VH-VL binders against Prefoldin subunit 5 (PFD5). Designs and how they scored, part 6

Target 1, 151 residues: Prefoldin subunit 5 (PFD5), of Arabidopsis thaliana (Mouse-ear cress) (p57742)
Amino acid sequence: MASSSSRGEMEKMGIDQLKALKEQADLEVNLLQDSLNNIRTATVRLDAAAAALNDLSLRPQGKKMLVPLTASLYVPGTLDEADKVLVDIGTGYFIEKTMDDGKDYCQRKINLLKSNFDQLFEVAAKKKSVADEAGMVLQAKVKQLTAATTS

## First folded at step 1 (VH-VL)

Design n10 (framework fv_namilumab)
Fold by ESMFold2-Fast, scan of step 1:
Structure n10 (fold): chain C 151 residues (1-151), chain A 124 residues (1-124), chain B 107 residues (1-107)
Amino acid sequence: as target 1 above (151 residues)
Amino acid sequence: QVQLVQSGAEVKKPGASVKVSCKAFGYTFTDYYLHWVRQAPGQGLEWVGWINPYSGDTNYAQKFQGRVTMTRDTSISTAYMELSRLRSDDTAVYYCARGRLRFLEWLSYGMDVWGQGTMVTVSS
Amino acid sequence: DIQMTQSPSSVSASVGDRVTIACRASQDISSYLNWYQQRPGKAPQLLIYAASSLQSGVPSRFSGSGSGTDFTLTINSLQPEDFATYYCQQSYSTPWTFGGGTKLEIK
């Protein structure tokens, strides 16, 4: 949040300083937007995995195989193992879970990602507010300079 | 059928508090954020805040910070909004509405399911 | 807070007309803009989300456009049930904020 005091401080800055501030704030906003997009992509994949688990819990399949749902969540593609999933714990080893545990894992991860998204979104909005205010002050100073030159 | 059902109308004195409930049906309660939006006589919509039913995390508009409390009970799929130190200008219809469904829908989604509204009248 | 300004505050039209309602954000909100319809005595109904995406069950005569700061809602060929108040709303940053509303009235 840029207060009236913060805006007053920006008004004391020179044109070059305001340009630098705005460019840095814009860069940080872009990096945060990239992070938000990465979280979005991960959440979409987990939503798809949760939907696939629901479908698989209801369908009989006859062939034993490992079905990748995400990089770290797998489910056996056989009727005999329809109530289990395999979770990659990040070391090339898998932990067997029930279908309910697999669904809970996906939901916990989705909720974590949504929370992380909210936090980063607020930070991005705050930084964008700073960039926008710096831009407005910069524009006002340029207008003042143009008006002085024109008269 | 997906729906949100709110508690009935309330009449309160200035200085009192009111607690409005919003019960969810037909979907997984913890998958959607619940927003509270009010509409004073005069037809303007005003966002009060949201709650994440899974975590209990909340976000309130600054205007209501310190007076509003949002909670939920996942065992009965019910969210609550309590507004304290009521003033006559808090007279409004208070709506609960679900939003931020899935991440893809969250980024682009509005509030797609609304409760019927609860009229809160604050008068001496 | 992000201010949302709607224009006009009211518009009079006839059945079969094409109507456009404008919404302006005080800062860039990308495409995080939603449109709602509210009939007297009823809760708002979502029409458009993400500036241009039609909500399931909403008639195709409704469309949304725009990005950044300027947005429009268009109703192509008005029907009698469309006479209502319309609100835009940004979901880019908390607090979420609404426009003042546009009342669509019979001519």
Scores: ipSAE 0.000, ipTM 0.484, lowest interface PAE 16.4, mean pLDDT 79

Design n11 (framework fv_namilumab)
Fold by ESMFold2-Fast, scan of step 1:
Structure n11 (fold): chain C 151 residues (1-151), chain A 120 residues (1-120), chain B 107 residues (1-107)
Amino acid sequence: as target 1 above (151 residues)
Amino acid sequence: QVQLVQSGAEVKKPGASVKVSCKAFGYTFTDYYLHWVRQAPGQGLEWVGWINPYSGDTNYAQKFQGRVTMTRDTSISTAYMELSRLRSDDTAVYYCARDEGYWSDAFDIWGQGTMVTVSS
Amino acid sequence: DIQMTQSPSSVSASVGDRVTIACRASQDISSYLNWYQQRPGKAPQLLIYAASSLQSGVPSRFSGSGSGTDFTLTINSLQPEDFATYYCQQSYSTPWTFGGGTKLEIK
């Protein structure tokens, strides 16, 4: 007798217990889905930042551009030198990084976010499985009750 | 299976150099920093430095600055640590270890270790 | 450099015992504290990361606690395979530094 989330355990639960379990599992799935979407958005924006840094490394100093300051924001700016960028560290302050350091930072962060997405996706998939199973058992019990009522 | 496989034991004379290899399997080599840690017989763990396999950038403990060089070859997913001007007190097992990079930069995967003996 | 101090240096225990090992950082390292187990002749293995998170595959009898400067590793119901040397490590700032180790010995 493992967890109360098993199909066998769910089949022993009353309709009210199953409704509570499903509602809780659905809420958890929604919260995890929001987190997954945030990671996906951050990954896309860091990919764009990495591409922008690659483009800048090939351009002459002094060209105007939109520079990614965070995973989600852009602001107009120019490089002081061809091999340097300013990075927003999240408090309105900036750290000067070499172009290669900036690219490396973005690539490492992208890879770590992708790894975290995979882990969180697995957790979300398991929670969704519980929610779906609870829903199926609940539906079966409601159908049985409805059939009894209509005789 | 994620693993790090190191080269075999070395015996060197004082003043020589040694180059230890660490080959990565089962993950994308360039996605994680690699650290080198040594352990003298009967002693604790001592950090030597790290290499970023993506960029080739390195950072060395002050004690080894000027004597250690870390490199990598991305085509064969292999990192190297070369220690020059060897002394008897460099006798140790040298480990490579992967930095998980996300939570607390913990070393989640370790190589089996390479015994380097420095004696006359 | 951040200095890591472990206590005790060695402890003798029996199978089934509860063992606690302490680790102190010379400055605030938040939760950037990791615990490793090293069996004789083997490479270290990660047990606990971020002060209190159990590494995948590590038995639940291992737990970590603490933040800032004071940290504890606890082994509940000691098993024969747990007789090893344990190291704490700070990863808050360069250089990475390890505690001196705690050798867990059979009583």
Scores: ipSAE 0.000, ipTM 0.504, lowest interface PAE 14.6, mean pLDDT 80

Design p01 (framework fv_pasotuxizumab)
Fold by ESMFold2-Fast, scan of step 1:
Structure p01 (fold): chain C 151 residues (1-151), chain A 124 residues (1-124), chain B 107 residues (1-107)
Amino acid sequence: as target 1 above (151 residues)
Amino acid sequence: QVQLVESGGGLVKPGESLRLSCAASGFTFSDYYMYWVRQAPGKGLEWVAIISSSGSTIYYSDIIKGRFTISRDNAKNSLYLQMNSLKAEDTAVYYCARGDYDYVWGSYRYFDYWGQGTLVTVSS
Amino acid sequence: DIQMTQSPSSLSASVGDRVTITCKASQGISNYVAWYQQKPGQAPKSLIYAASSLQSDVPSRFSGSASGTDFTLTISSVQSEDFATYYCQQYNSYPLTFGGGTKLEIK
């Protein structure tokens, strides 16, 4: 999936250069995959938090309640104070918001995470293409060297 | 308040082992990539190892590859460096450092916070 | 490996001087460059990332710029507390590599 130009450049590289290129590309792909998994997990948690906030909005009356919906979102409630939530706005900071503000925050954050996921997914696919191409060229060169040695 | 506190350094002989620890506080440890960086006395900075937020992706400097092992325990907010087959040239202050990740480009941004460092001296 | 070559290895400046420290990458690294300040006996402190973005709580007299593979750290009006060794670092690819450091002495 690499362009003919990048493949041509790789064909000119020595075995050591190709090993270095592949190792670097593999590392970048793995690191991007970790980031994608983190975004995926955060998105699932925020979706669950938004759903729980919607459920709680239908029964806000009750005794004091602190419900951890995700690592980033908590819903405190007391008699006549059940409309307040704590929202993790990043870097360890929390803001107290109304139920509606909490829902809006979750939606904005989900949209941001989805955008970031799409961008990272595209980058990961491109880097994986480079890693795969480098691996193919490397394998071919090693094969040639082995054949020359045994013949 | 972000804090990284290293421990475990000391004086050892060539061929021996040491395990360094880094205690993290003031942030969600499990969300960050972590690094070890070292500095020999009177010399410059040298990257040692990286570990991803989950611990699944690890990469080492070729200088210590096969001898050092980086690991983390997210439940304990701790980062570790197991150092085996120590050599005189491993003598350095070892720093625990936190990485900020560029989510748009999938690249590490830089080391935004550093620990105070722990001195490892390898001498016969 | 990407090599980061810092110049000069050391320099002396008087309070109020404009000083520049340069760092040259052996290949294209976009703007993936950070600068660190290390005072004697202390851990490094982040100054700049992405070649030109200031870290929080860093005085505005510090700035970074990039031109191709050439990167500069500028202190517009050096102060006595700027006595330190400065390091550049690329984070475009692995292994992560640092410049050799520039020791800034204040006269």
Scores: ipSAE 0.008, ipTM 0.582, lowest interface PAE 8.9, mean pLDDT 80

Design p02 (framework fv_pasotuxizumab)
Fold by ESMFold2-Fast, scan of step 1:
Structure p02 (fold): chain C 151 residues (1-151), chain A 125 residues (1-125), chain B 107 residues (1-107)
Amino acid sequence: as target 1 above (151 residues)
Amino acid sequence: QVQLVESGGGLVKPGESLRLSCAASGFTFSDYYMYWVRQAPGKGLEWVAIISSSGSTIYYSDIIKGRFTISRDNAKNSLYLQMNSLKAEDTAVYYCARDSITMVRGVITYYMDVWGQGTLVTVSS
Amino acid sequence: DIQMTQSPSSLSASVGDRVTITCKASQGISNYVAWYQQKPGQAPKSLIYAASSLQSDVPSRFSGSASGTDFTLTISSVQSEDFATYYCQQYNSYPLTFGGGTKLEIK
């Protein structure tokens, strides 16, 4: 069967190093997951805004409406540096737009969020794998140490 | 519509080999970790292997380690399980399953959210 | 390896009954538990993840709970389509492990 190359390195680490590695990896996974959840929530909000605009398509053209927008500026992250992604889900704005302008805005934003979701998901999955592996190696070493101490 | 369709199962003798395939459709296959899970007749579920979305990270159950190889071809939306040195104990329905991307309380999940119908592998003399 | 001990192995109930299936982990696994339903001749279906979160399109009569290393799946009022085998699964660490299954059958 296949083990990752990093498992060999982990097997050379002491208990304190493995514990620190797992704790840091878990923290990083949680932060990345929060970012992914923020992207999902923002996408849901934009989908709702787009649906509302579509419901109004039966109304006369040229009417203006208030469209909820996030204050966030969304920038794609890298595989190793997810801190490049900035999304502020807690801040919303209302701006006056025509229905067509509002729909276009929502669609462009959704497409951008989807692109970044894919990148962050892969990074998060990779970090989770490292955390799980570190936890397994740590457990094995603790068991060996405990047996040696109590023997 | 999300679907997983397994194929390649059949009757083989101990010591022979089989290659199972799983065809994915209705979702972006390259975004998901994938699993093989098996179930012997009248028995419970048993995890076989997992492969990451890129194919670079793989974990196996100790029961089949060294005999089975999981792989994927993202261009073809396909998952594979190469089974060598088959034993009577490997007789089971083999399921292809998709990993969850569901998030709860700030944690990525590792469970099977979509399953194929399975393909039966019978190892008998 | 983390062992998931499921009990009972079988349970008889009538339509309308409240049933509870239990699953015990051999060590702490937080809430990294999923539950699956499998009907005869069919693939498993995901019901619950993260111990208590209901999968989309699963009826609200299903619920999950956690207390330490003990996990439960409850069906508040059994329907005819609920007679099946139920499995718990931990995903705290490799190898991924399932409970032995609980067959819910008609009394």
Scores: ipSAE 0.000, ipTM 0.497, lowest interface PAE 13.7, mean pLDDT 77

Design p03 (framework fv_pasotuxizumab)
Fold by ESMFold2-Fast, scan of step 1:
Structure p03 (fold): chain C 151 residues (1-151), chain A 121 residues (1-121), chain B 107 residues (1-107)
Amino acid sequence: as target 1 above (151 residues)
Amino acid sequence: QVQLVESGGGLVKPGESLRLSCAASGFTFSDYYMYWVRQAPGKGLEWVAIISSSGSTIYYSDIIKGRFTISRDNAKNSLYLQMNSLKAEDTAVYYCAREGLWFGELSFDYWGQGTLVTVSS
Amino acid sequence: DIQMTQSPSSLSASVGDRVTITCKASQGISNYVAWYQQKPGQAPKSLIYAASSLQSDVPSRFSGSASGTDFTLTISSVQSEDFATYYCQQYNSYPLTFGGGTKLEIK
């Protein structure tokens, strides 16, 4: 995680270099945080879609309906069509597939998103640590400089 | 027909930068996830990066350790790979590839012809 | 990282032969395996996805199968255009990983 060698390098940097490093690290942390939030949202939606597909396969439906599972996944609901789903391919068009293919799609995407969340979370934590350390070193150097001129 | 055409490869020194481009035609580019995959001369295939259809979701291989950036311009039907701090180990043919539409299967249905990047002193 | 161990690294065959190439995953990946063909100086071409589903325009002599973490690509009767290098790939989790490749050579 935290790197003692990185801190040593920061202590050798000038105030302008530390400001630049801190600002860049803060920007990167914000970008990674946005990505983590997007993965969380996608995972929740896919979990809901998988649950809805499971419920539909276990319970017969006599009503004609269109069930929104996610923003891009819908299920047309009649008893005769209960084994088919529609998947948004990005332009507002949908591809009709079997329910088993829909379930496999959701589970595979959930597995990939969980793997990527863990990887990005670790990267974000490391970047946050660097940003925080740079901020502390910068603060200490500014205080030392101002104390020397006003003492 | 579907075509992917890479460009921007060449000979560079360690520590330098290159930007690769992939021009797409014959399909609605904005509907597809896109990839960069590389292959060192005489070696196997290695995944580099992925970008979602909208560009909002991006993932990288750890082997490029924050040095490469994938991006796309859907209005121009183009995919990019910005490569910084290049190393001799980055010497490879770089392919762009398209993910199949069928439920977002991550199998690559079409590949470009590749562009050679050589990093040497 | 999931390792894909491909065997053999090379094999020799004559036109009309039946050949099999195997790929073993270091952990469970369901059926999320693809197979690619690459001829010298060319880009890879997709053959199979989801372990056993043929891509469009791929001849029926190619087939894929799965058993646990073991995956097999079979060519029932080798044609002259089939002499190439074959790669397996898992797409169950990131990072995406490929097998080391199998070169199919003319006897």
Scores: ipSAE 0.000, ipTM 0.485, lowest interface PAE 15.3, mean pLDDT 77

Design p04 (framework fv_pasotuxizumab)
Fold by ESMFold2-Fast, scan of step 1:
Structure p04 (fold): chain C 151 residues (1-151), chain A 122 residues (1-122), chain B 107 residues (1-107)
Amino acid sequence: as target 1 above (151 residues)
Amino acid sequence: QVQLVESGGGLVKPGESLRLSCAASGFTFSDYYMYWVRQAPGKGLEWVAIISSSGSTIYYSDIIKGRFTISRDNAKNSLYLQMNSLKAEDTAVYYCAKSLRYFDWLSPFDYWGQGTLVTVSS
Amino acid sequence: DIQMTQSPSSLSASVGDRVTITCKASQGISNYVAWYQQKPGQAPKSLIYAASSLQSDVPSRFSGSASGTDFTLTISSVQSEDFATYYCQQYNSYPLTFGGGTKLEIK
């Protein structure tokens, strides 16, 4: 059942109904904003991972280890394996990639996260417009009530 | 009409503090990320800080991190920059700027304030 | 940090000329580039976002384009009010970074 968010329908709503609508819309906007912030954090971490790959191509470590760059991307920490990255393709399976392929992987994932941001941003913007409209109608009704109590 | 008006700039000595304000009007302030950008005399633009719509997410340039604090008061449609431990190299015109898009932490700017001059000199 | 290298630092033109200002990113930033115009003693004015989209109230003689990590701002026919300093900016990642500016001067 789709609820109407048209201005005309909101004008017909009582103050309590408008408060409930606005409260719910505000909550949904807050949740979407949190999701957008999470995507930003993931993007920053991937940028750091790409930078780490550049550093490792110039200055590999002498100790053998897997260096986690993201949940799915690892780099061997030895000179002998400095040109390789390991990508977790699911449930403990890893595939070797060149350093360039690792950088491409990070860039593709960053691009995907930005695409996901744009999609969620559109949803958040629409939810926010509902919250704003409900807020405007609510404000107008409260002002009218306040004016009506002045004799 | 969207307007951003900065205030609070002036002449201070190294090591002192100063607080800048930016008064916003003509848009729903609480929907937008806000920025501080500075420009040293005769130099280019340099990003200083960003604050999210709600004020909960903040990022700083490494150049001023630990010395400057960005904040906002959505009820007053105001943005602030608290500047501590000022250095001669902080001398600049400070602009507040509005993000183009709702909630967008990686947004271009659409509107800029007129700027307020901060001079740090003995 | 993503470096934005702007060229030239200055150029001279006459009213009616076509001018092109370039900006090169040190790494891939998709189309997350904006252009700003600044006149002496004034705040910057936003011209272009997403590499090629005009901001409101910006004349159509301004255009932007992108090719890989190379970005250009073109003024198809310079007017007297266009003599200003132009800055590119990337908003792909933090920290936000600007080009060094290009001063467009009267020939």
Scores: ipSAE 0.005, ipTM 0.512, lowest interface PAE 11.4, mean pLDDT 80

Design p05 (framework fv_pasotuxizumab)
Fold by ESMFold2-Fast, scan of step 1:
Structure p05 (fold): chain C 151 residues (1-151), chain A 126 residues (1-126), chain B 107 residues (1-107)
Amino acid sequence: as target 1 above (151 residues)
Amino acid sequence: QVQLVESGGGLVKPGESLRLSCAASGFTFSDYYMYWVRQAPGKGLEWVAIISSSGSTIYYSDIIKGRFTISRDNAKNSLYLQMNSLKAEDTAVYYCARDYEEWLSGDYYYYGMDVWGQGTLVTVSS
Amino acid sequence: DIQMTQSPSSLSASVGDRVTITCKASQGISNYVAWYQQKPGQAPKSLIYAASSLQSDVPSRFSGSASGTDFTLTISSVQSEDFATYYCQQYNSYPLTFGGGTKLEIK
């Protein structure tokens, strides 16, 4: 990636090409922002699930409850069975896990989503930079053409 | 002397392929956006494709998109058009043209096509 | 796609006449219009860019003007070498589009 070369290429682009480049970059930034929002939402849900599993391990024996933790994780309603959970691994199936295995699964998923977020965040920042630069170059070219055609 | 010279035209059958070349001389080829434009016998001008100075940005007319590929070799000062799945409707004189580039106040600005080649005739007939 | 409609498709003139060729864009294209001259059997030659700016070697009898989506090419005093076909072209957006051409013929 050469930002200097990218700017040099933009300086040599025509007005319609710069308009197309900026429009495409803006669309890509919007799509990436939506993906980042989805990752944040999933991370919050998994974090809530992990917190709920910790809370269950601290509750008094014999207390009855039913807690849907995520679309992919459910915890049994009583502490007598609280060491077992059902986890949807993304195929529509549920797997039975011990409480500690369930916590480990949630943590691994959170770590994966965090990694994916960091990667996409960097890509989005770079594409936004391209969109902003293209907009600046486009403005300069439009102003120059207006000056050239003015009597 | 600034000059563009096309070659590679000829008579081909429908469904065949042909590759056109355009040789540039007298200017710094690697600094310019380049075009292919065609003209059917007795008809007007029709834009085919554009390629940026580095080759990184390319746009095609919808009429030939997916069948034709524009490319360039800046080391050889040459522009190419690879034409696949040729149709009778592709019969035309094919021109290469240079985008007009004016250096003003430290920036380049593009204004239409300022230099054209002589053209090369492509005839697609059975 | 932006359509460029030229009128007339042909016109006849005598040396010394003032002729005007018009080109109408189907939507706003600012001043991103070029004009080309083509003689039989020859490649097009660039005349005007940015609607009104003359190319470096084009005679001053040629001029271009713009009013909204209407563009005109004017030859103030036709010379014998001016009998040719003239094309307008927009470069505001892809796909790039040309007018259908106007043939200037000797009377």
Scores: ipSAE 0.000, ipTM 0.461, lowest interface PAE 23.5, mean pLDDT 76

Design p06 (framework fv_pasotuxizumab)
Fold by ESMFold2-Fast, scan of step 1:
Structure p06 (fold): chain C 151 residues (1-151), chain A 127 residues (1-127), chain B 107 residues (1-107)
Amino acid sequence: as target 1 above (151 residues)
Amino acid sequence: QVQLVESGGGLVKPGESLRLSCAASGFTFSDYYMYWVRQAPGKGLEWVAIISSSGSTIYYSDIIKGRFTISRDNAKNSLYLQMNSLKAEDTAVYYCARGSPEELLRYLEEWGYFDYWGQGTLVTVSS
Amino acid sequence: DIQMTQSPSSLSASVGDRVTITCKASQGISNYVAWYQQKPGQAPKSLIYAASSLQSDVPSRFSGSASGTDFTLTISSVQSEDFATYYCQQYNSYPLTFGGGTKLEIK
């Protein structure tokens, strides 16, 4: 994915410059991988919350309870209050929502996270391409120097 | 309310060690990149170290690399900085700072700036 | 390392004045710039990220802009609580680096 111009510039770099470039690119790729894992985990948790809200909307209840769907989402479970949820807005605060608002919130967040994952994955792929290319150029230069020394 | 509370600072002699702690509350600590930033008396801000949300990625300023170690305990909502072989030049207020995970699409716009800071803990290294 | 040159080192203003603080990067850093406010004896407070995005709970009189490697923090109408030291920071690459600071003083 690296352009021919980028590769040409890398071929002009010294061994130490290529090592620094690769180290920086590897750091960026690792941080992006952590972010991708966080998005994936959050998406799975929200999918589970959405499924639980859907199930609860189909089951009438006669007794009040708060149902933990995730660490961040609860549903009051009486017939009079069965259509209300508490949503963690990301700072440990909870906002009371209707069941429909809760479902809508989860779906909006899921859609956003999936979109972010796709775009971040593309950024990660481009950064990894730079890291891989730098590594290949570095290895080629090291091998050329080693061959010249021993031959 | 997001809170970051540092502790462990004090007066030490050159060559000694200190361990700084940062207690986090009011947010899901395990979702955030964490940083240490320092400020010498009457001087500007200087970045010290970064640790990723899982703890798997760590990077240091060259000035303290090999002497300081950043770590975290997500079960305890705590960030640490182990400082060894302290020098007079390490005298500073040390701040615990949180990186924002929002808009992960633009990770460099998130993980390199600090949306919340602790009050700081003073480390004085003198003979 | 990317050097952030901040100017002026200090300036004096009266309540109601428009104030501009500038930061120049030694190389291209896109819009990866944040601005912080620090009052004496306190921790820095985040004001702006991504050169122009205002942090939550920061008054709208604060704004940021970018032009090439030049970054500007503007306070449209200075209030008494705004007298503090301001720092820019680049986060395009490691090591993360800060400007030298600008002290905003009462005229």
Scores: ipSAE 0.013, ipTM 0.584, lowest interface PAE 8.3, mean pLDDT 80

Design p07 (framework fv_pasotuxizumab)
Fold by ESMFold2-Fast, scan of step 1:
Order: C-alpha cells, then structure tokens, then sequence
Structure p07 (fold): chain C 151 residues (1-151), chain A 123 residues (1-123), chain B 107 residues (1-107)
C-alpha cells in the first residue's frame, strides 16, 4: 500500500515539499498520541476498579453499597454478602458475577486494553518512522546544498 | 523487555575489516530507525551512523564515510556495521541505539542503548 | 557541523545539592536536544529529550530547560546514584553531535 509518501516519491520532492510532508506526518503521529493517552487513562481507571474489587473481597460482610468503578463497570456490594458483583456490559444489561469472576472480567479488560495499546503504539511507531525517513531525506538534501554553496 | 545486544568486537590491525552485529528483542525492530554511536576509551560519545526503519536511507559521520557501512535485516531483528580500512583512531566501544519513539518530535534522540562492544585497532 | 559546548567539564557536589550543567549550540537547533547519563563501565541512559521532556522512569529531580542556543540540565537535589558523567546531544541536523561531557563527582 505504497502512498505518495513512499521513499521513491520522497526522493522526487524538493526541500519545501519534504518539510510540508514531514510536518503533516508529525501532526498525524501527534493525533495517535492522544489515542494512546486515552487508552492509558482507561487502563489506570480499570486498575483502580480491580483494586476496589480486591478491597471489597477483604471485607465481604456488612451493609449494602454500590461502587461505580468505570463508565461500564459497577459493583453492588454488601458488607454481609460482598462475594457477588453486578457487571454492566455496556448494552444496558447486567450480569451477576462472583468476586473472582468480577476480578477476572477486570483483568481480561485490562489485558485487552494493554494489547490494544501495544498494537496502536506499534502503528504510531511506524508512522513516526515514515516521518523520520522524510526527515532524513530532507536533512540529506540540506547537507548537500550546504556543501555545494560552501565548496 | 526491550534489549539491544552488540557483538563482533575484538582486536584487529590497522587496515583490516570487522563486522559488528546488534541483536534486538522486546520490540518491533522494523518500526524504528537505528544508530551506531562510539566512545573511545576515556573520551566522550561520537555519533557514527543512522539507518531508517526500512533500510533505504542512511547517513554517516564524515570521519568514517566510505569506510563503514550500516545495514539491517528486519527479518532477523539485527543491525550491522561493516567496518573497513580500520585505523587506530577507530578504537572505541561501539553502541547500537534505538531511535526515540516520540510523537511530538521527530527522532534523533536515543531512548534505548546496547551494552556496547569493544573494538581495538592496534599494531 | 553543529558544535555542542558543554560546561563545566567536571563539578563536585554533595548529596542534597542543586547542580546545573550547561550546553551551548553553535547555531539555532530549536529544542532538538537530548541528555544522557553514563556511569563507569555502563552504557549511556536516556534522561531527557526535546530539551525538557523527561524519559519514563527518570526521577523528577532531573529537569531540562532551553533559552535560545543555551540548554541546561538541572538536578534539584543530588542523590548518591547521580554521580556519573552527563552528555548533551543535538539532533536538529546531521551529523548528530554530542557535548564533551560533564563528570559529576562527590565533594
């Protein structure tokens, strides 16, 4: 899926075109950073949810309570029967789980987010590499022009 | 874990050749530009060469241009430096380093370094 | 080539001191400056990129700043593990160039 930013196309570009291409590529890569930051934030929140579930499992008895853990995960717990959780699966439906099942759900979600982060991170790295390649061609051309004018 | 391991250093005589290797693990090697940097005993750091993620673009320090060749094999996650016509002044620890992955800025800073491999050129 | 002039070549400090290391570029390089720490017998470790951005897992006592062509690495409160040699590097233009290094020694 060769694009106009392929290496063969880059070598045909002048300095001004390469600068524009690199700036555009850097902007695209910057947008990917926002997505990566969003995944990081979601992972931190879900880690906090897992910690809250662990805390509930240490005190399984007592009064009824509802703990909002994430936008899509709520834990109704009671101090006298806190070994059960109710999980919002995001479609307006709830599934009753044991505390262990609730922790497993959180861990599976965390693992999925980490996997998605790694995949998107690699995509961002490849996009940055394309931008860096454009930068290398640009700097090589600038070096050649500088050498020519000072010869 | 992200790791770079250099090998191939040793003792050679002036005028001889040597090939250094750098084995990468723990990251997608084919997505990063790679560098060679050297350091003479008791001296500071000196940049040697860069190679793009695809291997299509390279840039060399004028001191070693024409004598050294940087290359990579993405299928083997390996970086190479072919060193020809070695001089006593080439004596140094040679480090491979990975281009910094940062979205806001173009590469050029080295975020991960190998442990280095010593090249000694003496008669 | 862009020259990076690093000062001082060495300095002595006590644990808890605030220390600054400076690096001057021979021409405008924007913020394309990185800082590295090297301990004897070890590979360099990346501390800072883009003049002021801290690498992951680097303590917050390290900071970088830029003013024109002058760049500074600051350690707000030196710890025993900070005694090492520090290098600046420009990555604005090829060839990439390093400063001469600053050895931070125990007073």
Amino acid sequence: as target 1 above (151 residues)
Amino acid sequence: QVQLVESGGGLVKPGESLRLSCAASGFTFSSYAMYWVRQAPGKGLEWVAIISYSGSYTYYSDIIKGRFTISRDNAKNSLYLQMNSLKAEDTAVYYCARDEYRIVYSGGAFDIWGQGTLVTVSS
Amino acid sequence: DIQMTQSPSSLSASVGDRVTITCKASQDISNYVAWYQQKPGQAPKSLIYAASSLQSDVPSRFSGSASGTDFTLTISSVQSEDFATYYCQQYDSYPYTFGGGTKLEIK
Scores: ipSAE 0.006, ipTM 0.512, lowest interface PAE 11.3, mean pLDDT 78

